# VHH binders against Isthmin-1 (ism1): the designs that were tried, part 31

Target 1, 164 residues: Isthmin-1 (ism1), of Danio rerio (Zebrafish) (Brachydanio rerio) (q5ege1r286to449)
Amino acid sequence: LFGVDTDSCERWMNCKSEFLKKYMSKVATDLPSCPCFYPTEVAYSTADVHDANTKRNFRWKDASGPKEKLEIYKPTARYCIRSMLTLESTTLAAQHCCYDDSMKLITRGKGAGTPNLISTEFSADLHYKVDILPWIICKGDWSRYNHARPPNNGQKCAENPQDE
Short names: E, the ipSAE of ESMFold2; O, the ipSAE of OpenDDE; V2, 0.75 times the mean of E and O plus 0.25 times the DockQ between their complexes.

## First folded at step 16 (VHH; framework vhh_brivekimig_d4)

Design r06 (from k11 with Q102K; at its last look DockQ between E and O 0.76; V2 from the best seeds 0.81)
Fold by ESMFold2, look of step 16:
Structure r06 (fold): chain B 164 residues (1-164), chain A 122 residues (1-122)
Amino acid sequence: as target 1 above (164 residues)
Amino acid sequence: EVQLVESGGGVVQPGGSLRLSCAASGFTFSSYAMSWVRQAPGKGPEWVSAISESGSYTYYADSVKGRFTISRDNSKNTLYLQMNSLRPEDTALYYCTKDISKFFYDEKFDYSSQGTLVTVSS
């Protein structure tokens, strides 16, 4: 039997599901843009941050703790946050933003946050299967992963890092 | 063995109501987010609704939002779908599942049950 050994990462990247296309489109319009600087209030509680594009306030929580395994999944990030679900959401998604040592948004590269299609507030198990497993099957190739799940920079924050 | 048994389907006039049930066994029901999926004749499966483990968060497809209500009773290991203002396009086999993740990779659904048939006709 001679065949092409299909890369599981390529299969995931090239999914043509009409459901997924529509879901991703709603995620892009439903979620807040990442703040350009880490909101330090999240260190002791949640932070309420105004989103200029949607004209709404969104609540954010810290996503930097050891369970996040940033050393593995976002190796140049020091801080991350996730948006909290709202009643106005049309998806189960959460915005995910990561920041460097200077607390500036990482807009591209291996440390950039990417939207979670399934918020950990809804289901940690489903989040793992939908958002984490693809990163693992792509063997941590952030450029391929980010192509399928682009980091948010809707506020047009300064490019960071500039080298990549 | 994981078992999911749907019931409550039937034939109803447009504008009518039905309440579907899904009885779960063989797993810790309260530890899983649950979903309803439907498949109309000649169409692929559609993710209709989902509910978190505790019931605090829900999801609805645009096609059913405002008309359908998902709920769960963890003490009875039962998932529910209240369907109001039914339309002919709601005609489908309805299934419950504890794992909707496959929808995020393709539109195929691995059926583990017979489902319950809902027919909306005059």
Scores: ipSAE 0.749, ipTM 0.889, lowest interface PAE 0.9, mean pLDDT 88
Fold by OpenDDE, look of step 16:
Structure r06 (fold): chain B 164 residues (1-164), chain A 122 residues (1-122)
Amino acid sequence: as target 1 above (164 residues)
Amino acid sequence: EVQLVESGGGVVQPGGSLRLSCAASGFTFSSYAMSWVRQAPGKGPEWVSAISESGSYTYYADSVKGRFTISRDNSKNTLYLQMNSLRPEDTALYYCTKDISKFFYDEKFDYSSQGTLVTVSS
């Protein structure tokens, strides 16, 4: 994807794509905030949660399964959830939230969820290329990745971990 | 070998309509989300629309919302773009693709097909 003669991660982080800028702006308004606690309903089906910021209801699904490879991408997370696309969605993005063993939102660090620009509901292939591959390119440097894709804490949940 | 062949382009007056088609071969069409990208004279490529594998989800650029409709027939390995209320600014070469990931990076779009020309003029 990126040349080997430069820092590919840095190139990704400093992407000057006008499309990306506009798209990410839309994503910021399109996605729900992360719940402060893991909605346990997702363990059985899906959870409908009202988002106070957007004043809309969003459906969430569990994203903790083996295919998510949390042990690699979110090593301190026990649970993760992803928002589902709706007819009102203006982007193909999905909110991604991760939680610790106490089902509390991880707001920062290597275990924190980050917005997916391409929902897996739309395309697993594109999700990989757009959301996962940059993580790989950055060699798992979550700090740089999170800088480009900041974790969501729209509900002003308690910082977690406290000393990360 | 992946092959995408666009058709349906032409010359229309403002307010007119066109329906583009994209015939796909060389890959499992139903396993990929498909997109339309256009290249207007003097402009960079624009991601126009996209549709998920099953067709359950669609995406439209703001510039074409309410006017364009993307659809697909997986049994025919064909992607469509119904374009209504065409405007001069819609004039472009239109391409179909199964990969728009480069729009999210500083990379050039891969024009692997010939595209189909849409010209909107009075």
Scores: ipSAE 0.905, ipTM 0.953, lowest interface PAE 0.5, mean pLDDT 95
ESMFold2 (binder alone), look of step 16: mean pLDDT 82; pTM 0.828

## First folded at step 17 (VHH; framework vhh_brivekimig_d4)

Design s01 (from k11 with E107Q; at its last look DockQ between E and O 0.72; V2 from the best seeds 0.80)
Fold by ESMFold2, look of step 17:
Structure s01 (fold): chain B 164 residues (1-164), chain A 122 residues (1-122)
Amino acid sequence: as target 1 above (164 residues)
Amino acid sequence: EVQLVESGGGVVQPGGSLRLSCAASGFTFSSYAMSWVRQAPGKGPEWVSAISESGSYTYYADSVKGRFTISRDNSKNTLYLQMNSLRPEDTALYYCTKDISQFFYDQKFDYSSQGTLVTVSS
């Protein structure tokens, strides 16, 4: 009887906000590219990884724990990481990268990470409302979500393999 | 019942300073990131600044970066905005909010208070 509002999903997908367009442009410029392989030290601590495109070092933390609910939001991913905010950050965004069982970056599809416009370090609640609720309102349509927020592959990592 | 009360506005000459306060009640203040929004005459709302729950991370719009400083005192349930080097373009009603999420997608803001007026003129 009460269900998801299809008009709400369409509004989210076709948003014409000048603020959001400018914010996402900054995000694309300032966030690090995803490492091609899961940095295994994040399982026990954070990882400091040089980003060639921005010529900066970024710290990454694990994003694979139960609170992430990967079985729901990233069903083909085994591991994920997020870039950590710094005091020098000019947006509240975090890069989000997900990896398969072989620890290789998932570059496309339902398990691929996508940039978070609001880092969980800034606000878990605002992150949910800005980054997660749109996915839920669109009934988990990862293809539409990823079209609006493309998975990062700035390092041109090998794409998911095809059948042999 | 959530209540937010802004204060500290006034009339100031260009180059002057003001400090705005936002007194919060009816919710656990320390559990929410807080924001300042302003609305100039004849303009839509603008997200000016935000601060994380603990105060460790901040955001500023390009128009105010370097001139404004957001802060909070969780023991007093109070949000602040220190405004320096004020310009006529900063003239607006200023509001605080605990939820900026709607602004991200449609640039709309549901006002919960009357705000505090800042006028920058000679």
Scores: ipSAE 0.728, ipTM 0.883, lowest interface PAE 1.0, mean pLDDT 86
Fold by OpenDDE, look of step 17:
Parts: structure tokens; C-alpha cells; sequence
Structure s01 (fold): chain B 164 residues (1-164), chain A 122 residues (1-122)
């Protein structure tokens, strides 16, 4: 994907794409904040949650299934959810939130969800290329990945874990 | 081999309309989101529009919202772009692609097809 003469992860982190800059700005206003607790109704269907920051209702779906490979990408997460695209969406992004065994939002660390710039609803292929492949390129260095894709804590949930 | 062939370009006056088509082959068309990208003279490539595999979701750049409509016919392996209310700034070579990931990286867009030229001029 990137040149062989440089650290591909570093190159990704320092991407100067003008499009990406603008897109990320839109993503910041387009996506809902992560709920502080796992909405248990997503285990059966979807959950509608009001987002106070955007003053809009968002639908969430569970993202804890085998295809998510949480054991690899979010090894400390028990549950994850992803916001669904709406007609009001201005981007193709989806919020991604992960939770521990107590269903509390993981706000940092290797288990923390991060915004997906491409929702899996739009394209699994592009989601992989845009959101997952960089993680792989960074060899699972969640610290560097999260620097470029900070986990969301718009609801000011308690830091979790506290020592990470 | 992946092949994408764009058509429908031409010369139109401001306010005019064009409909672009993209014939796809060499891959399972219905399994990929498709996009239109344009390259204007002296400018970098711009991601114009995108449509999900089933067509359920669409994306438009701010510059074309309300004027352009992306659609697809998976039975025909064809992608479309209806362009209305065309403006001089819409003048560009238009490409269809199944991969716009380059826009999210600092990479050059892969112009793997010839594109179709749209010229909007008085």
C-alpha cells in the first residue's frame, strides 16, 4: 500500500490528504457519541439512542460477532457496537464503541473502539482498506492507531481502563 | 482483469445535463461499492460520488450535492452518474472505480481506465 523505503505506519499517521482532513472534520460532527454503557437491546436487534451532542437519534447495532475478530483487533473488549448510517449522514462513517465485561465503555487502550471512516453498511471492502488495513500496517500498534483515530468519549464517560 | 469503461461525456452549456455510464467487467460488480472520481485540469482528483453494493446508500461531495445522482444496475454491471445543472467547474475527466481508499491515504489515485471527458462551457 505504501512505499517500502519508509515506515508505512508512520506514513499513514502523517497522511496529509486534504480530503481526509475535511472528511474527518465532517465525521466529527456527523457521528454520535458513544453510550457509556452497552445498550443491551442490540443483542436482539438494534437500539435507538438519543445523542445529546448532535440532538439526533441514532440507531446502533451489535458489532461483537465473529467477523469483527475482536480477539485480534479489540482484545480487551467484550462487546462492540456500531452506529448505523442514516439519510441525514453527511459521511459514510460509523461510530464504533467497545465495552468491557461490565458493559462499560472502553475509552482508551487496545480495546477501545474508534470511528470507522467507512461504515460496513456501505462497503465491507472499503471498510477493511480504510479502517482495518492501517491497523495491520501498524502491526497492531493501537497507540499509534488511536493517535490517528482517537476513541470517542463524547459523553464524558468514566475513563476505562483507569491505568491505561 | 478488472475493466471499467466510462462513457457519456461530452460538451454541454452551463445548466445542461449529462448522464455518464460505467461498464464493469472482470470482477463481481455487485460485491463492490462503486464511485465516481473526477480530475479537472490543473487540479487533483476529487471523489464525486459513491454508491453501496446494493445501492441502499449513496455519498456525494458537497460540490455536487443536489445536482448529481449516482445509481447502479447490478444486472447490467453498470454504474451511472446523472449530472444536472452542470457548471464550468464540473469540467473534468470522470472515472469510475471500485476503490477510493487512496483518498484516505496520501496516495495517488489509480487511473486504471480512460475516463470520459465532461466539458461545461458557454
Amino acid sequence: as target 1 above (164 residues)
Amino acid sequence: EVQLVESGGGVVQPGGSLRLSCAASGFTFSSYAMSWVRQAPGKGPEWVSAISESGSYTYYADSVKGRFTISRDNSKNTLYLQMNSLRPEDTALYYCTKDISQFFYDQKFDYSSQGTLVTVSS
Scores: ipSAE 0.910, ipTM 0.955, lowest interface PAE 0.5, mean pLDDT 95
ESMFold2 (binder alone), look of step 17: mean pLDDT 84; pTM 0.844

Design s02 (from k11 with E107A; at its last look DockQ between E and O 0.75; V2 from the best seeds 0.79)
Fold by OpenDDE, look of step 17:
Structure s02 (fold): chain B 164 residues (1-164), chain A 122 residues (1-122)
Amino acid sequence: as target 1 above (164 residues)
Amino acid sequence: EVQLVESGGGVVQPGGSLRLSCAASGFTFSSYAMSWVRQAPGKGPEWVSAISESGSYTYYADSVKGRFTISRDNSKNTLYLQMNSLRPEDTALYYCTKDISQFFYDAKFDYSSQGTLVTVSS
């Protein structure tokens, strides 16, 4: 995917794709903000949550299962959720939010969820290539990854953890 | 070996319609989201449309929303693109692909198929 003679992580971080630029702008307005607390109903089904920023209701599903490999990608997260695609979606993106043992939003650090540019509902394969592979390419450097994919805290939840 | 064969291109007047097809083989078609990408003369590739594995979700570029419709028949390993209200700016070589990840990187699009030419002109 990337040249062997270049730091692939840096190349990814500094991507100048015009499409990506426009797409990211749409993602910023298309996705709901992360709830400050884990909506416990997702443990049994899905949760409908009103997003004040977009003035729309979004459905969330749990993303804490073994296939998510939280122990690898979000080692300090206990729970994660993803927003579901809607008919109003202008992108294929999904918000991804992760929470600690107290079900509080992780707003920064290696355990923080970050927007998925490709929802797993659309394509697991593309999600891997677009959202997971960069993590791997960056060798799990969450700081570099989060720079390119900032965690969402649109609801201005308490910073968590306070020191990272 | 993955094979994608596009067809259905041609010459049409503005406002006309075309239906593109993509015959897929060499992989489990139903396990992949599929996309249409086009390359206009003198321009870079554009991600036109995409459809999820089951067809439940679709994506369209702003430039084609309301005019193009993507669909698939997994039993036939075929991807479709219905193009209505065609415009001169839709003139391009159209490709189907199961991988559009390159649009999210500074990577070149992999033109692994021949594509089908759509020409819209009066």
Scores: ipSAE 0.912, ipTM 0.956, lowest interface PAE 0.5, mean pLDDT 95
Fold by ESMFold2, look of step 17:
Structure s02 (fold): chain B 164 residues (1-164), chain A 122 residues (1-122)
Amino acid sequence: as target 1 above (164 residues)
Amino acid sequence: EVQLVESGGGVVQPGGSLRLSCAASGFTFSSYAMSWVRQAPGKGPEWVSAISESGSYTYYADSVKGRFTISRDNSKNTLYLQMNSLRPEDTALYYCTKDISQFFYDAKFDYSSQGTLVTVSS
């Protein structure tokens, strides 16, 4: 079934329906850039962070709890955050950012966050089917997954980890 | 057996209103985000609107935002779409679904029902 699983990953990576192209374009425009450092106030509540690129404020919440299963999906990350949906959102997407032990944004590799096309605030089930299942279909191959869902570094944070 | 039955379609003039209903059975309705999808003749399916499990979050396609309102009544296992200021381009067969995820893979839509026809004409 390994050969079939590889074919399934390739099919997912190459999906380019007109809907998905438009949706992904809106996600890239609508979502905030990841902060370069973990905003520590999310450990206690939510954080309101201005995003210069979109000229909007976004609210972030912690995404580091046990239900996130970071040891499986983001194994080098210690903290993660997600942007929260608002009435001004044009998609159901959420920005997803992950950070190392020094609270620095992971910009690439297996611990880097990638945009959720469906926020967990909207539907955990759809989030799983749209954002998690592809990672499983690709057998946890973060390089292929991140090719289809590039980690955000719109703020040009220092590369982390350095040189892979 | 999962069943979704749409109703409330019909013929209306431009600027008119219709309210679509979707009666759900065979699953725990309150545990699923629900969507409306429409398909005009000769066109591919379009994701029109979605609503979260509790109704706290909604999504609308740009083509319908401000004119359509999605809602749900979890005690009656029913999904609604209030359509106002209807235009000829809203003419389509309308379906409800509990699983919109296929639009994120290949835009194929697995129709679970017959849908309800909305015709907007002068």
Scores: ipSAE 0.688, ipTM 0.862, lowest interface PAE 1.2, mean pLDDT 87
ESMFold2 (binder alone), look of step 17: mean pLDDT 82; pTM 0.824

Design s03 (from k11 with E107D; at its last read DockQ between E and O 0.89; V2 from the best seeds 0.86)
Fold by ESMFold2, fold request of step 18:
Structure s03 (fold): chain B 164 residues (1-164), chain A 122 residues (1-122)
Amino acid sequence: as target 1 above (164 residues)
Amino acid sequence: EVQLVESGGGVVQPGGSLRLSCAASGFTFSSYAMSWVRQAPGKGPEWVSAISESGSYTYYADSVKGRFTISRDNSKNTLYLQMNSLRPEDTALYYCTKDISQFFYDDKFDYSSQGTLVTVSS
């Protein structure tokens, strides 16, 4: 009959905030699915991509630059993208997708993108505190982080990496 | 020392309007997204609105969307909330903050100011 000692990561993963539950539900329905291949136009500008599930077009920008620190946060990813905020957005969230050297969506594992609850377009500081700090609290344990913030594969892209 | 001073609250009839102000000092105001939080008597805090550093992006809770307008003037270090079509359920203490992040962890808000009271009654 002993209580279980919880760590800070476990407390974050099991957060009982009613606000957060409602917010994440809106994020899940509002954000586009990740394209299965890196849209190469994004390397030069932004890319407009149709999302079949929501029947809407979304604009994407590259998220692969040095400020992203991919070597730390997404170590097997070569490229990443984020969806851009619009006047139609009902949350401050951005979809986040990462790709391997072959430009294929990483659907699981340490290189997989995960949705940002706060877009960097809104506030880099708030994004850090809401999306990055929990990763640090979990000591970079991508499996625990991804459990709480599942990588998107709504388009049912080929599993990548294929085997573990 | 970070200081935020809210003003503009008062007593209004249902359907009335008020404009709240938040005067900021002790930090680089233009470098922070700002939010309004309200707390009704006996209830927990509610995140009502937010605005990005430049003012280009805004957020509104469903309960206030279409009735409230957030704005900022970075040259005056001041945040505003225009509240129209006020309802009795808008009665609350209203606070501004430069850091809403705690709300994403446990629905708590670190009150660092007095707030400004808005009462909507017949």
Scores: ipSAE 0.789, ipTM 0.908, lowest interface PAE 0.7, mean pLDDT 90
Fold by OpenDDE, fold request of step 18:
Structure s03 (fold): chain B 164 residues (1-164), chain A 122 residues (1-122)
Amino acid sequence: as target 1 above (164 residues)
Amino acid sequence: EVQLVESGGGVVQPGGSLRLSCAASGFTFSSYAMSWVRQAPGKGPEWVSAISESGSYTYYADSVKGRFTISRDNSKNTLYLQMNSLRPEDTALYYCTKDISQFFYDDKFDYSSQGTLVTVSS
């Protein structure tokens, strides 16, 4: 994908793709903010939550299952949730939020969720290539990854963890 | 060997319609989301539309919303693009692909198929 003589992670982080820029702008307006607390309904079904910022309702589902491999990609997260696609969606993106053992939003650090540019509902394969592979390319450097894909805290939840 | 063969292109007047097809082979078609990408003269590639494995979810570029409709028939390993209300700016080579991930890295596209030419002109 990238040249062997180049830091592939740095190249990804500094991508100046016009498409990506426009897509990211749409993602920013498309996605709901992360709830400050894990909506427990998702443990049994899905949760419908009103997003104050977009003034729309979104459905969330649990994303904490073994297939998510949280122990690798979000090692300090106990729970994660992902917003579901809607008919009003202009992108294929999904919000991704992760929570600690106390069900509080992780707002920063290696356990923080970050927006998925391709929802797993659309394609697990493309989700992997677009959202997971960059993490791998960056060799699990969450700091660099999160810089390119900032965690969402649109609800202005308390910073968590406080010591990071 | 993965093969994608586009067809259905042609010359139409503005306001006209075309239906593109993409015949897929060499992989499990129903296990992949599929996309249409177009390359217009003097422009970079554009991700036009996409459809999930089952067809439950679709994506459209702003430039084609309301005019183009993507669909698929998994029993026939075929992807479709219905193009209505065509405009001169829709003139391009159209490609189908199971991988648009490159757009998220460098805004480039791997032209591994021949594509089908759509020309909209009065």
Scores: ipSAE 0.917, ipTM 0.960, lowest interface PAE 0.4, mean pLDDT 95
ESMFold2, look of step 17: ipSAE 0.774; ipTM 0.900
ESMFold2 (binder alone), look of step 17: mean pLDDT 82; pTM 0.827
OpenDDE, look of step 17: ipSAE 0.912; ipTM 0.955
ESMFold2, fold request of step 18: ipSAE 0.782, 0.776; ipTM 0.904, 0.902
ESMFold2 (binder alone), fold request of step 18: mean pLDDT 82, 82, 82; pTM 0.825, 0.825, 0.825
OpenDDE, fold request of step 18: ipSAE 0.915, 0.917; ipTM 0.958, 0.960
ESMFold2, last read: ipSAE 0.770, 0.716, 0.781; ipTM 0.899, 0.877, 0.903
ESMFold2 (binder alone), last read: mean pLDDT 81, 82, 82; pTM 0.812, 0.824, 0.825
OpenDDE, last read: ipSAE 0.916, 0.917, 0.916; ipTM 0.959, 0.960, 0.959

Design s04 (from k11 with E107S; at its last look DockQ between E and O 0.72; V2 from the best seeds 0.80)
Fold by ESMFold2, look of step 17:
Structure s04 (fold): chain B 164 residues (1-164), chain A 122 residues (1-122)
Amino acid sequence: as target 1 above (164 residues)
Amino acid sequence: EVQLVESGGGVVQPGGSLRLSCAASGFTFSSYAMSWVRQAPGKGPEWVSAISESGSYTYYADSVKGRFTISRDNSKNTLYLQMNSLRPEDTALYYCTKDISQFFYDSKFDYSSQGTLVTVSS
């Protein structure tokens, strides 16, 4: 009989609309790859970093402040960055990259950054609903979340952490 | 109660122009990114355009980019869509919304207003 709800995380993971499929394809082609090391200039301002794969420069901003709540959402990360929106963007997405104490890119696991489908520059509210709320619904199960939103390692940075 | 009232639709020839308005009330308009959604007869909803809280960032669907311009006036709590070079395939009911997030789950849109009808015909 009725009274048993489906797993809300599984419902989110299984949402594969034609719109989302196309949108995520554009995100994959539009966004820069994560730098293998934290660009320290970002600690002072924004940083212009060359993206080898697209052969273009992208601006990045620090995403490590208290409002990011890294102890909750990215518990092994010390630093994170987000790519900034441009006038040429075909999506509202931002690349999101997180780094350990040694400033090396975290490529997998609970501290790895994942692309934001909606940049905080466009709307913090929509970013929360589209990118954060699913993580909460999945009860912080980073493995399931990262399956739906794979961490970027387009530059083929050294695997980190090496041992899980 | 949140209220969104669309207006400015009508019948136009191909190549013509229309300007849609969306009057907002019951919430702090300037605190929300706003979107236009359209639904053509027999088709699902399509996210047409969006604009950030301050108006600094915009988004356009490929089908309308270069022809449509979204704007907002936060002092008048009003969202606009300037539609130029209109085509028959732009024929649809047009709606505004303060929350496009549902689109990222199943491409559905929660219709809470009448919308404004745009008909582009020869």
Scores: ipSAE 0.734, ipTM 0.882, lowest interface PAE 1.0, mean pLDDT 88
Fold by OpenDDE, look of step 17:
Structure s04 (fold): chain B 164 residues (1-164), chain A 122 residues (1-122)
Amino acid sequence: as target 1 above (164 residues)
Amino acid sequence: EVQLVESGGGVVQPGGSLRLSCAASGFTFSSYAMSWVRQAPGKGPEWVSAISESGSYTYYADSVKGRFTISRDNSKNTLYLQMNSLRPEDTALYYCTKDISQFFYDSKFDYSSQGTLVTVSS
């Protein structure tokens, strides 16, 4: 995927793909903002939440299961959720939000969710290659990863954690 | 060994239609999202369309929305692309692939198949 003679993480961070540039622009307008609190109904099924920024309702599902490996990828997160694809979606992306033990949005740091460019609903394989593999390539350096994939706080939730 | 064989290309006039097929073998077809990618002369590869494993979700590039339709038959290990209202700018070599991750990186697209040529000209 990447050359062996260069820092693959930095190469990923500095990707100059024209497609990616355009795609990311669409993702920014396509995805809902993270709720400030974990919608508890996702623990039982899904949650419908109105997004003020897009003026649309989005459905969210829990993403806290063992296959998510939060202990590895989001070590300070207790809960995570993903937005579901809709017929109005212009990308295959999904918003990814993570929350602490108090069900408050993690807005920064190693526990913060970041947009998935490929929703797991579309392809687990591609999600891994596009969203997870870069994290691995960056050796779990969340700072560098989050620089390329900033966590969402479109609802201007309280900064969490305070010290990150 | 993964094998993808595209077919259905040809020469058509603007406004015409073609239906591409991709026969897949060497992997569990139904376990992978599939995509169409095209390479026009003098241009880089373009991710045209994609379809999820079950077919429940589809993706289209803006350039083909409303004109192209992607579908799949998992029982036949076959991917399809119905192309309507074809334009000269649709002229390209069309490839099917189960991996479009390269579009999200600075890596080259893996042209592991021969592709099928679509030529739209008056």
Scores: ipSAE 0.913, ipTM 0.956, lowest interface PAE 0.5, mean pLDDT 95
ESMFold2 (binder alone), look of step 17: mean pLDDT 81; pTM 0.817

